# Designs tried in a protein design chat: VH-VL binders against SHC-transforming protein 3 (SHC3). Part 25

Target 1, 186 residues: SHC-transforming protein 3 (SHC3), of Homo sapiens (Human) (q92529r149to334)
Amino acid sequence: LGPGVTYVVKYLGCIEVLRSMRSLDFSTRTQITREAISRVCEAVPGAKGAFKKRKPPSKMLSSILGKSNLQFAGMSISLTISTASLNLRTPDSKQIIANHHMRSISFASGGDPDTTDYVAYVAKDPVNRRACHILECCDGLAQDVIGSIGQAFELRFKQYLQCPTKIPALHDRMQSLDEPWTEEEG
Key: E = the ipSAE of ESMFold2; O = the ipSAE of OpenDDE; V2 = 0.75 times the mean of E and O plus 0.25 times the DockQ between their complexes.

## First folded at step 19 (VH-VL; framework fv_reozalimab_arm2)

Design g5 (from g3 with heavy chain T111E; at its last look DockQ between E and O 0.37; V2 from the best seeds 0.00; counts 0 for: pae E 3.1 > 2)
Fold by ESMFold2, look of step 19:
Structure g5 (fold): chain C 186 residues (1-186), chain A 128 residues (1-128), chain B 110 residues (1-110)
Amino acid sequence: as target 1 above (186 residues)
Amino acid sequence: QVQLVQSGAEVKKPGSSVKVSCKASGYTFTRYAISWVRQAPGQGLEWMGRINPNSGGTNYAQKFQGRVTITADKSTSTAYMELSSLRSEDTAVYYCAREYIGSIYNPSYEEDYWFDYWGQGTTVTVSS
Amino acid sequence: QSVLTQPPSASGTPGQRVTISCSGSSSNIGSNTVNWYQQLPGTAPKLLIYSNNQRPKGVPDRFSGSKSGTSASLAISGLQSEDEADYYCAAWDDSLSGYVFGGGIKLTVL
C-alpha cells in the first residue's frame, strides 16, 4: 500500500447505524451496508444506482439504521487510504470533509453482483457518531478501493505487532473509539 | 458480458511444463484479480494461486510453490498459469476465475472473497 | 485431503428439503465468510452462495446458506431434478494464506 493511495470518488452521504457492528453477525453487517447504499442512492439525484424495485427492509434492518446526513452528498472528493486513516478532502484539498482513523472503522463492504459501483464503510466520529458512509466508485474502481481499505486494515494489524504502542487499559475503554472494544461489557 | 476464455486442451509428458491462457473481456482487466483452480478427474476443486494484474503481485498455494508461475499481460487482458515439472498427478482440468472482494470486518479482519466468473476450463493430460 | 470437510454424497427426492454440510476450523470458516459453488456434470463451477447466505441474481430462492461457528450449511428446499450436481463450500484460510474448498458433495436426486 505504501504511505497511502488516493482515489477520486463521489461521496453520496452517510446514515446513522444504531447498533455496534460487533453485536451483529457478518450477514447482518453486509445487509445494513446494502440497505444504507439503497437509501442514500434514493435520496441523491444522479447517483449511479441501477436499482430496480427493491424488497422492503426487514423490521430488524429498519431499526438499525437511523437518519441520513447528506451534507456533502454528490460531491467528487479525494479519498486517501493509509494505515492511519481514511481521509476525505475537497477536490482542491483545501478542506478536510472527514478523517476516520483506522481504529474507528469497523467494517467495509464493496458492492455485490447487484450493485458493483459502491463502497460503504462504518466508522465513528464526533459529528456523525456511528455511521455508514457511501462512496460511488464507477467502472470497477470500487474493487480497487475496497482492496486498498482491506490492505490498510491488514497492514495496520502487522504494524501493531511490530511496534510498541500505547494500548488503552480495559478500565479506560469508555474513551476508546474502537467499536468492538467500546461495546464490550457495560 | 464478463467472459473468461481459456486455451485448448493439452497433452504433456512427465517432466515438461504447460502454460494455460485465460483471456478476459467485458470488464476492466486490471481492476480484478484472477485465481487459478484445478480439478483432477473425479476429485474436488483445489486453489493454486492468484495474480493482481495491475501490480503483477502473486500468491501461490504452498503445494504449488516453486512449480507454478502466474502472469498477466495488461495489453491483451490475458492471464497465464504455467506449471512445471509435470507429473501424472497433475492431470486435471484447470480453471481461471475472477475474484471479487465483498466485505472486510475490522478488527478481526474477516475476509469475504469469492469467484464470480469462471473460465470454461482447460484439460491437461500428463501421460508418457 | 480437502481442507474443508464435506460428506462425499447426499440424496433426496423431488420436493424435499436437503441440507448439505461443511466443516472447517477457526482459521477458515470460523474467521471468514463461506461461499458455495455448484458444479453441474461436465461444466465449470458456478457461484451459488456468497458472503455466507447471499444469493447472486439468477439463483433460485430455494437455495439458502448459513454458518454457525466453524461449520456451514447449504439448504435446498423444494428439491428438483436439475439440482443434481456437486456442491463445494469454500472460504479464505488465514493460516494457509489461501482459498480453500471442501471435498465436494455429490447430490443425487432420486
Scores: ipSAE 0.170, ipTM 0.688, lowest interface PAE 3.1, mean pLDDT 82
Fold by OpenDDE, look of step 19:
Structure g5 (fold): chain C 186 residues (1-186), chain A 128 residues (1-128), chain B 110 residues (1-110)
Amino acid sequence: as target 1 above (186 residues)
Amino acid sequence: QVQLVQSGAEVKKPGSSVKVSCKASGYTFTRYAISWVRQAPGQGLEWMGRINPNSGGTNYAQKFQGRVTITADKSTSTAYMELSSLRSEDTAVYYCAREYIGSIYNPSYEEDYWFDYWGQGTTVTVSS
Amino acid sequence: QSVLTQPPSASGTPGQRVTISCSGSSSNIGSNTVNWYQQLPGTAPKLLIYSNNQRPKGVPDRFSGSKSGTSASLAISGLQSEDEADYYCAAWDDSLSGYVFGGGIKLTVL
């Protein structure tokens, strides 16, 4: 089992999510993350957002998304993905920006074809409550990141829930063969 | 812009092998998986397999297991599909396609990926 | 035979609403998202719908996707002559550990 996978990405901040992802259908979850990306990118100076003309957000989405926390926005960070957590650290000082235990992460999205440079994930922590965290992952790196998160989800699911019938995505399975994951005792 | 450009048409004899190439451009080649899909004349689409160009990891459809080899060359941003022991039934247009992964839901997740870009296709004709 | 089941053909007149069905099982459509591809005659397939009901850039809003249980549907409103094409549903299949397509529907615009 490996120590996890580390990526260098840009942290753009987070936005509060006022509703549990479990209570939402797939379509709504994806809409929330997409809207979150849009809002955060609009709020962060210099963020390379796909500022495409978008439809006004629905009343529903507006009721689910709360205030943004743009602390550390625009910073290059080291993102470590493991079966234990998503760990966000500053590259120089190794200051922890966030350490989200995998059990506290409910949803992750690589966006859509129009937001290929962004990864969004929903996590619970004492500082931000339930929030959607936005990562800028340039040059297609977002696909590796989302794949790694998926792999971590799947591995954790197998390890802790002993659900061998669950088959990971092809991308995740391929990555798992190349990069073993180790459980970090938190 | 993202482009997948495939090699030209092939005419092969039964029992021989064919290797089709797919050159990718307009994006980081190692960041996206490449799938191969074929279509026999007048028939539907059939998934054959995929490769992660970064790791070289592959998955194959059971139907083609042992007969198909998918490879990738990072230096040239090119994926390859080799099919051996060709039969008349292998006559088809072969497509490469780039995969995009959408979302993951924890603790369980739905497979949420699709083919967002396709090559132009390569016609392979197997005839005696 | 294709793992996902689609009628072989459908037809409509310009301006009509046409619905194309896709039937699967718990291991594919029941557990995973559905994508739709349009294939014009003599061309490579094109992504039409992803993640059950999302439209890529450039796809008109008259195309819509839905999923319920083990079935999916593509609806085309305001049918146009250029919509004449083959349409394929697709999904990951957990049991097969592979991507699966429907048999495709030939849509004719009368």
Scores: ipSAE 0.384, ipTM 0.803, lowest interface PAE 1.1, mean pLDDT 88
ESMFold2 (binder alone), look of step 19: mean pLDDT 92; pTM 0.941

## First folded at step 20 (VH-VL; framework fv_reozalimab_arm2)

Design ko1 (from r6 with heavy chain Y100S I104S N106S Y109S; at its last look DockQ between E and O 0.45; V2 from the best seeds 0.00; counts 0 for: pae E 4.0 > 2)
Fold by ESMFold2, look of step 20:
Structure ko1 (fold): chain C 186 residues (1-186), chain A 128 residues (1-128), chain B 110 residues (1-110)
Amino acid sequence: as target 1 above (186 residues)
Amino acid sequence: QVQLVQSGAEVKKPGSSVKVSCKASGYTFTRYAISWVRQAPGQGLEWMGRINPSSGTANYAQKFQGRVTITADKSTSTAYMELSSLRSEDTAVYYCARESIGSSYSPSSETDYWFDYWGQGTTVTVSS
Amino acid sequence: QSVLTQPPSASGTPGQRVTISCSGSSSNIGSKTVNWYQQLPGTAPKLLIYSNNQRPKGVPDRFSGSKSGTSASLAISGLQSEDEADYYCAAWDDSLSGYVFGGGIKLTVL
């Protein structure tokens, strides 16, 4: 809607994604996010949630993920989901951790049986380039969070379809998500 | 268990309209869109359009734009497809189907979906 | 006819492996996921493969899907008499702003 939906979740960190999500099918994108969750959880002491015991990743998955950034790892945050952006703030709202415009987000996944308490999304920003951001969402909240992100994608796409002559073609919008974004509230 | 139950067979005259219902059960109705697909005798499947029951927003295949209206009533968990100005080539089995995009999403994910559950079909015969 | 092209029929004997093809374009299969539907005689279609190569629960692993470029394939190993059905590939098409099906391929088990 207008102000969005807000959740309190734990931010675990992010890991660089070295390939465009556009160039990969959905099952591969999902595998990337699951591997990203596994790597970030392994790097954050005391991280909780469902993940499988570590196994050798495929050569393809190993080549797609880069280095992790754990700057805000383990911190409780307020996540606001709207058709405009995913906005991550400290609980007192004094500090913006990230603000990813919806056009800079290329994929989101989570709440599956093997990632029950996790949501991951891939976004571009000037600080992390293309990275997969990992959220821990306990007590069944992951399904609500991923559902809200999915609805935000659907609503934004429908807004585009209703005014096609005023908005760039869908392919042009999707291609622009692979370029650096300058989103910042600071 | 997910179930889609459609209204019964219809026999219609050319120039009239038909409205087919699709009652959903076994899942949260507003979480999944409903598509309508038809199949003429001896022919393949043809997508007609879809409805998001939570928003009420519908999208139609260009071939049917202006002739088809797809609606949903979330209080009864029922989707409807109405086709007007019927002609003999509209004789077909009409299916409702539940859309799924899983728990993975992209900005184009509402256009990358599949039909995981189907209604039993409603035969519409258009004849004089 | 159909935006997605399938041969009209295919055949095999029990126990064989059969491959069913589907050809599209850059506006559909080339950029979108491919789904497969099985339609047994006198019944509604059933989801067989989604997201190029994923099987719903209850679909045997002898069914597999793949895509390359603007083409997709459904492979059936260990062919059985109950596999005799029509098989449809499907995908979203950006140029039509709509979901499209192949013309269907009738698989006969000899």
Scores: ipSAE 0.130, ipTM 0.596, lowest interface PAE 4.0, mean pLDDT 81
Fold by OpenDDE, look of step 20:
Formats: sequence, structure tokens, C-alpha cells
Structure ko1 (fold): chain C 186 residues (1-186), chain A 128 residues (1-128), chain B 110 residues (1-110)
Amino acid sequence: as target 1 above (186 residues)
Amino acid sequence: QVQLVQSGAEVKKPGSSVKVSCKASGYTFTRYAISWVRQAPGQGLEWMGRINPSSGTANYAQKFQGRVTITADKSTSTAYMELSSLRSEDTAVYYCARESIGSSYSPSSETDYWFDYWGQGTTVTVSS
Amino acid sequence: QSVLTQPPSASGTPGQRVTISCSGSSSNIGSKTVNWYQQLPGTAPKLLIYSNNQRPKGVPDRFSGSKSGTSASLAISGLQSEDEADYYCAAWDDSLSGYVFGGGIKLTVL
């Protein structure tokens, strides 16, 4: 497994997602992540794109998105994307902000036309539970970042299919992603 | 404005080849894949293949493998579809279409792309 | 036969709601997003719905898409005479490694 690809991006924080992404259709997932981007951008001072009068969020979206955690908001981070995980680290101290195993990630999306510099992904971790994490990717980097995430998903999926185990039905494939983070105590 | 302009109608003999062009404008040509879709008279739409103009990589429907070649010229922002060993059954309107891809991904590899712009179509008639 | 299955025809009167169905399998609709295309007589297809339920700019809100399991549906509310056209569902198919279309439905406005 290659060392992955690393980007320098800005972490804006995360927002809790109160419903399983697996239970939602693709379009709804996209809407949720975009709404999450918007909400977090509005909450973080200095975030670009916060000022456009948003249509009031649908009641549905409001019920799915919970409280924001803006810890580490505004920090420049090193994002390493691999088939194993999304790893978020501070460039200087190498402090781990988050290490989300690929199995814990249920969805990723770029922003809408008004938030083109943003990437969001939904992951489960012990600290934030299920949350949508927001990344600011400047200078057109957002497309590369989301593309890399997509590629990692695809590669992981292919690896999964090559395993002699019965190709799970789509539903089963999605359920396998909900398997709790077993901290392999290495 | 995004436009796809195709070459004119073709009349071909069985066993010959036809090459249809699709000139793209109004957007960055290398950012979007181009698909080719045909429609026989009174029939439905049939996907033939696609090309990524940036990489030059093409993929084809199994039905047309070995007989269709899709290429792209970045310098002219033009995609081409060449179909060889023509048969009467190849009589159809051939469309090029731009593939738009969403920016969302699922670990299940759910694809999210669609044809947002279409060429006007090229009628290819294969007759003896 | 088209990989995706559509009824060959549908009809409605002006102002009615009509629903067009599209059935597939786990390798396409079940695992991929569905798109809908409208084709007026003698014209190229036009994107009507993308990503299951999204409308491109210029498409009226009376058009809506939905997906459930291995099936998709296009709903047209307030049917108008100009809606008389062929409608195609489409999706990527993993088993075929290609894009697939429904057989198309001819919608007649009575």
C-alpha cells in the first residue's frame, strides 16, 4: 500500500451527524455534507464563502446535523489520504488531529458551486461519534483532494472484492463499513 | 455556452468504416469525459463507449469492442468515434455527450455521473 | 433487451400527475445513481434528472425523480402538452462496466 498522497489543507472542524449515512440515499448524503460545509463555514471566523444568504436549510437537514466541534478550526494540517485511512496531522508538531480508518468513513463530498474550495467527509470516531469533517482546500486543490479520496475508496473497494469472501450485497457492503473501530492495539 | 457540434451525415457501404467528430466548446475540454451513444431508427439509446480527453484512455461497451475506436484531440477540443466493419444494423443516429461527474463519493463506489450536454447527432446510414 | 426495464408507453391528461418507472438490478440502479433523459421527437436527448433526484437548470420543478432499491421513478406533475416525449432512465452498470439505458417510455399527453 503506497504511503498515500499528502495535501496541505486547513481544518475547519466537524459537525455531528445524527443519522447513519447508510440509511440515506446518495443525493441526501450529498446534501448533508454540503449543508455541513455551509454551517461550519458560517461558524468559523474568516472562513471564505460564509456570507452568501443561504436558503433556510430544510427541516430534514436540520434534524440530521447536530452540534459543531470547532476544535483545531483554522489550523493548517497535513492530510494524508490512503486506502487505509485519512490522517490529519499538524505540520509542525506532527500532532494527530484525527486518524480516520477508511472503514469508518461513510461518505465524502466536495462543496457546492458556492463552496468549491471545501471538502467534507463523514467518519466515526470515539471523540466526535459520527461527524462530518470539513476541510478548506485553497487554490483549486479541493478537486484533487476529493478525487484522491474517491480513488482511495475505489481501491479499497476493489481490495475488498478480491477477498475470497462472498461479494456482499450492497446493503451488506455498507453495513461492513459501520463496523465499530476496533482499535487494533498494535 | 457549452456546445458539442458533430460532423455531418454519412452514407457508408457495408464493411467500410465511419469516423464521426464531435467538437467541444465553451468549457475546458480535458476536464470532462466524452461518451458516444447511438440510436437506431425507432429504437432506444445505446451507450458505445467513452474517452477521457486528458489521459486519452477510452473504454468501450462489450458489444462494440474491437470495432469501435474513440479518440480525442486536445488541440482542437474534438472527440472522434470510428466504427469499422459497418453493417446495416449500424444505421443510427450517433450522439456525443459530455459526462458530468459529481463531487461526491461513497466507499461502495457508487458512481455519480450523467450526460449534461449532447451533440446534435450524426446520422450514419449503412446501405449496399 | 435493455438492461433497465421501462414500460413502453404511458399517457395522461393535462394537469395530471404521471409516474414513469424504471427497474434494474443490484449492479446498476441498486448501486448507482439514476439519471433521466427527455427526448423530444427528432431531437437529441436532454438531461432531465441527475443523481436520482436533482434537476438541472431550466428543468421545471414539476419533474421529480426518486430511487428505491433497484427501481427508480420519474414523476411529472401538472402534465403539459410539451411533455409529450420519450423518457429514458440510465445508470452505470458494474457488471457490464458501462452505461446502460432503459428501453424508453413514450409519454402521450391526451
Scores: ipSAE 0.550, ipTM 0.810, lowest interface PAE 0.5, mean pLDDT 90
ESMFold2 (binder alone), look of step 20: mean pLDDT 91; pTM 0.939

Design v1 (from r6 with light chain D94S; at its last look DockQ between E and O 0.59; V2 from the best seeds 0.69)
Fold by OpenDDE, look of step 20:
Structure v1 (fold): chain C 186 residues (1-186), chain A 128 residues (1-128), chain B 110 residues (1-110)
Amino acid sequence: as target 1 above (186 residues)
Amino acid sequence: QVQLVQSGAEVKKPGSSVKVSCKASGYTFTRYAISWVRQAPGQGLEWMGRINPSSGTANYAQKFQGRVTITADKSTSTAYMELSSLRSEDTAVYYCAREYIGSIYNPSYETDYWFDYWGQGTTVTVSS
Amino acid sequence: QSVLTQPPSASGTPGQRVTISCSGSSSNIGSKTVNWYQQLPGTAPKLLIYSNNQRPKGVPDRFSGSKSGTSASLAISGLQSEDEADYYCAAWDSSLSGYVFGGGIKLTVL
């Protein structure tokens, strides 16, 4: 990915995820992110989500998803994807909305067939704790975005495999994702 | 409307190669991976491999490694599957299918996807 | 031999409920989402269910999917004559780093 790839997308906000993704199976992770897309799209005015009234989410999903943070919702952003991070900035003011280190990102998901224009990812940051961030990516761009995220994940994974001496057990790497964001007291 | 249109039926001799095409339309070709799946007569579905048309990166099932080559031409929005050293057991209907990426897990790079659109299939008969 | 196991055949009468099973392992169904494909005679497969229990647009609500442990099930309620087809379960397999299918089940509507 070199310096990374940049997309222009719409940021819709995030929703808190109250449970570690590593403690869940892949299916459940997927369900959580898709539910997050649905909830955030319903909450953001003008989001192209005439989401047909989905069946009420399972009690389980409701217990895992917390409050939404709709700060910056509806803003066009520059999303830069690299092996290091997902960087979300406003195109004009270069204001950083979020900078999520790749180590803090545990899961990424495209939308379902009814939400093909959306990408969601789960990250830890000091502001939102553990949250699922929702991106609106129009005209099939969502698949490019999720693909790029996947490539970043893959490259990091390969790098990890090539450096056996620093290979924290996959378990340790997964644990690092659950470490509370320690505020570097700078 | 999304469509995948495949090339016509092929009859090949053992030891020869076959190249099947899959022309995509109704969407941006480079934004979705294409998989190839075959089905022998009266048998089930078998995944062969996939390609990302944007990067040109292909992945293959171990069974077909070294015999199958999957390529994509962006200019024509066409994916290709070439199978070499054909055997009678390669007699099958070959399908191209568009992949939809569902989810990806970090750090293990587990990926989930499904096939949302399929070509009509191409019959390849290998007969001496 | 298919990585995922399905019975070879099932049958039902119109209006009945039929359940098709799919068994796998921890490397596929146990850890991944399950998709179902319908294949009508002489046609290409069609996506029927994705992500264990989700229906694409145009798929009737009489089709439902479920997953438990290393097994998945497709249920067809109110069986209709047009439901006569082959049904395949599918999932990503982490151990194989590839997509895997069940052997397929032929559903006959009597």
Scores: ipSAE 0.791, ipTM 0.883, lowest interface PAE 0.4, mean pLDDT 91
Fold by ESMFold2, look of step 20:
Structure v1 (fold): chain C 186 residues (1-186), chain A 128 residues (1-128), chain B 110 residues (1-110)
Amino acid sequence: as target 1 above (186 residues)
Amino acid sequence: QVQLVQSGAEVKKPGSSVKVSCKASGYTFTRYAISWVRQAPGQGLEWMGRINPSSGTANYAQKFQGRVTITADKSTSTAYMELSSLRSEDTAVYYCAREYIGSIYNPSYETDYWFDYWGQGTTVTVSS
Amino acid sequence: QSVLTQPPSASGTPGQRVTISCSGSSSNIGSKTVNWYQQLPGTAPKLLIYSNNQRPKGVPDRFSGSKSGTSASLAISGLQSEDEADYYCAAWDSSLSGYVFGGGIKLTVL
């Protein structure tokens, strides 16, 4: 994944994640992101699966998810995935909706069987703090999108493992996701 | 619904090559990676490699690097696995399987990948 | 030489509970999720358990998976004659940059 790959997807919004993904096991991370998809889909008019009755969330999951931010909900965006970042722009590329550096992104997941057209990722930025961002992937692009995100994660991790003189400690990668946001865009 | 249909059995001599096909139907071919897995008689499953049909990028298990070539033809929704310099130890059933990605954790790179649909298998016999 | 180690066979009688083990390392089961595949004689494998403990639609709840440290287990309760098959654990391995399977375990129902 050298120069990156671009998709046109819908941005549905985000929901605050009140715990670091580092402090949770893999199964809990997955459950949180799938619950986040379900909540945002329920809240956005016309989202696929939004009108189906869903399983009530556990008390634990409810305590980890915070406020939703539905600003830009349903907007078509250009998503560019590279080893450096996930970049979200308006369709005409006139404005940046979000730019999340790979160091600030901890987790990506697809949805439950009822939300297969969705991909979510957990990232930090100055506006949303730590939040789970929800993408609706038209034409069944969900596996392409999560696959590209995964390739970006893998390539950076392999650089960490394959360059011993310049490999940052794995713990340092995990701790940077818990640090307060530092402005660096623009 | 989703089907992976593989080409028929092959009998080959040592030193030759075999090319097995895997035709996908019931889904958009370019949306999922395809892996190849083999199973020698009375033995376990062994992953050989994979291809992303959208990009054409393939990855191979180190054991097969240099002998295996995995390709995909988007126009026919077909993946191919070619194994060269065949030996008697390559006698096996060769399966294609569709990869499904669940979740991915970045810091320690932990992933959920599984094979949700499998082809019927292609028996390759290498005998002199 | 399987990267993931399973005992070669196990057996039980109908109605019993059987536990099938899988041992790995920090580069696979210790840091990745575990999947399980069932292979009936003469057929392709099929997905039985994914993400350590999740069942695909159509897999009965008498099949359950768990993971602890670098080891994983598949439990089958209420054993039935149709459960007679080979069972494989599997995971991605970061050191090998590849998907790895256990050696497989033949389950016999007596």
Scores: ipSAE 0.660, ipTM 0.770, lowest interface PAE 0.5, mean pLDDT 84
ESMFold2 (binder alone), look of step 20: mean pLDDT 91; pTM 0.942

Design v2 (from r6 with light chain S31K; at its last look DockQ between E and O 0.57; V2 from the best seeds 0.69)
Fold by ESMFold2, look of step 20:
Structure v2 (fold): chain C 186 residues (1-186), chain A 128 residues (1-128), chain B 110 residues (1-110)
Amino acid sequence: as target 1 above (186 residues)
Amino acid sequence: QVQLVQSGAEVKKPGSSVKVSCKASGYTFTRYAISWVRQAPGQGLEWMGRINPSSGTANYAQKFQGRVTITADKSTSTAYMELSSLRSEDTAVYYCAREYIGSIYNPSYETDYWFDYWGQGTTVTVSS
Amino acid sequence: QSVLTQPPSASGTPGQRVTISCSGSSSNIGKKTVNWYQQLPGTAPKLLIYSNNQRPKGVPDRFSGSKSGTSASLAISGLQSEDEADYYCAAWDDSLSGYVFGGGIKLTVL
């Protein structure tokens, strides 16, 4: 990945996730992120691909998702994916919407059949705490985006395994994602 | 449209090796992993392993460790599967399949995926 | 047998609803999503259901998937003669660190 790859995508917003992804099984993580996509898309007027829930989500899924933040909803953004971070900038590059270091990102997922243009990821930051961030990626770009995120996750993990002099214990990596956001200097 | 086109049928002798190719088109090759799945006559599907073309990282099913090598050539958008020390039980149809990513867990790098497009299959017959 | 267990065969008549089963464990179906593949005679497998119950484009809504505990089911309503095929469940297995297929179910349409 080197300096990273950059996509132009639409940022729809985020929704707070009230449980750590570490505490959930893989299937439940996926269901939560797909529900997050649905709820944020319902909250954004004129989002591509309207959704209507005909069956209420389970009480468990509803209890895990908190309030949405639509501050930048619907904005076309530059998303840069590298082994260091996911960086979200405004089109003029004057403002960083979010910069999520890889240590603060736990999970990425695609949508269900009526939301195939979406990618969601769960990350911590000081503004939104732990939140699921929703990206609209048109024309099959969603798999390119999640694939690049996955390659960044894999390359970082592969480097972790291949460099034993600097490898932290795996449980220490997982524990840092369970803690509340701590602003780091440097 | 996404296509995976495999090399033609092979007849091999016991103890030799075979290398099957899988040419991808209609999508960005480096963004999707390729898996290999085989099916012996009258038998079910058996996953052999996979490769991430961007990183070159391959993972193999335990049964095939040491006998299978899966590679990718980014410049030709082609994945390869090579199976060595062939024996009659390796007679099968060999498929390549594209992985569609559902979800990815970062801390331990775990991926949930399925195969959305398949090659036409390559028949490998191992006989004297 | 595979770590995902399927009965070897099932049958039905046109118009009938049939249910095809798949049993796994906590290392696969219990924690991971289940996918289903259809293989018509002489052809490559085709993705039928992904993420437990999702249909790709072009798969009719008479195919539906579900999952409960460590077991999964594929239901086919309005059975047609063209549905005669082999059906495989599949999932990632953490213990094997690999993708696994069920043994397959031959569905016969009478």
Scores: ipSAE 0.649, ipTM 0.776, lowest interface PAE 0.6, mean pLDDT 85
Fold by OpenDDE, look of step 20:
Structure v2 (fold): chain C 186 residues (1-186), chain A 128 residues (1-128), chain B 110 residues (1-110)
Amino acid sequence: as target 1 above (186 residues)
Amino acid sequence: QVQLVQSGAEVKKPGSSVKVSCKASGYTFTRYAISWVRQAPGQGLEWMGRINPSSGTANYAQKFQGRVTITADKSTSTAYMELSSLRSEDTAVYYCAREYIGSIYNPSYETDYWFDYWGQGTTVTVSS
Amino acid sequence: QSVLTQPPSASGTPGQRVTISCSGSSSNIGKKTVNWYQQLPGTAPKLLIYSNNQRPKGVPDRFSGSKSGTSASLAISGLQSEDEADYYCAAWDDSLSGYVFGGGIKLTVL
């Protein structure tokens, strides 16, 4: 990915994820992110998702998804994807909305066939704790975005396989995702 | 509307090669991977491999490694599957299918996808 | 032999509920989502269920998917004559680094 790839997308906000992705199976992770897309899109005015009345979320999903943070919701952003991070900035002011280190990102998902214009990813940061961030990516761009994220994941994974002595074991990598952000009170 | 239109039926001799085309329309070709799946007469579905048209990177099932080549032409929005050293057992209907990327788990690079659109299939008959 | 195991055939009468099973392992269904494809006679497969239990647009709600452990199930309620088809379960397999299908089940509507 070199310096990374940049997309222009719409940020819709995030929703807190109360459980570690590590503790969940892949199917459940997927369900959580898709549910997050649904919830955030419902909460954000003008979100293009013709959300058909989905079946009420399972009690399980409801227990895992917390409160939404809709700060910056609806803003057009520049998303830069690299092996190092996902960087979300405003195109004009270059204000950083979020900078999520790749080590803090546990899961990424495209939307379902009804939400093909959305990408969601789970990351840890000091502001939102563990949260699923929702991106609106129009005109099929969502698959490019999720593809790029996937490439970043793949490259890191390959690096890990090539240098197992220098990189934390898979288990350690998974644990690092669960470490609470201790606010270094500087 | 998304469509995948495949080339016509092929009759080939053992030892020869066949190249099947899959023309995509109704979406941006480079944004979705294409998989190839075959089905022998009266048998089930068998995944052969896939290609990312944007990067040109292909992945193959181990069974077909070294014998199958999957390519994509961006200019024509067409994916190709070439199978060499044909045998009678390669007699099948070959399908192209569009992949939809579902989810990716970062620590292990676990991926999930499904085939949301399929070509109509191409019958390849290998006979002496 | 298919990596995922399905019974070769099932049958039901119109209006009945039919359940089709799919058995895998920890390297596929145990860790991955399951998709289901319907194949009508002489046609290409069609996506029926994705991500264990999700229906694409246009798929009736009488079709439902479930997953538990290393097994998945497709349920068809209110069976109709048009449901006569082959049904395939599918998943990614980590050990094979590839997509795998069940052997397929032929559903007959009596």
Scores: ipSAE 0.821, ipTM 0.895, lowest interface PAE 0.4, mean pLDDT 91
ESMFold2 (binder alone), look of step 20: mean pLDDT 91; pTM 0.934

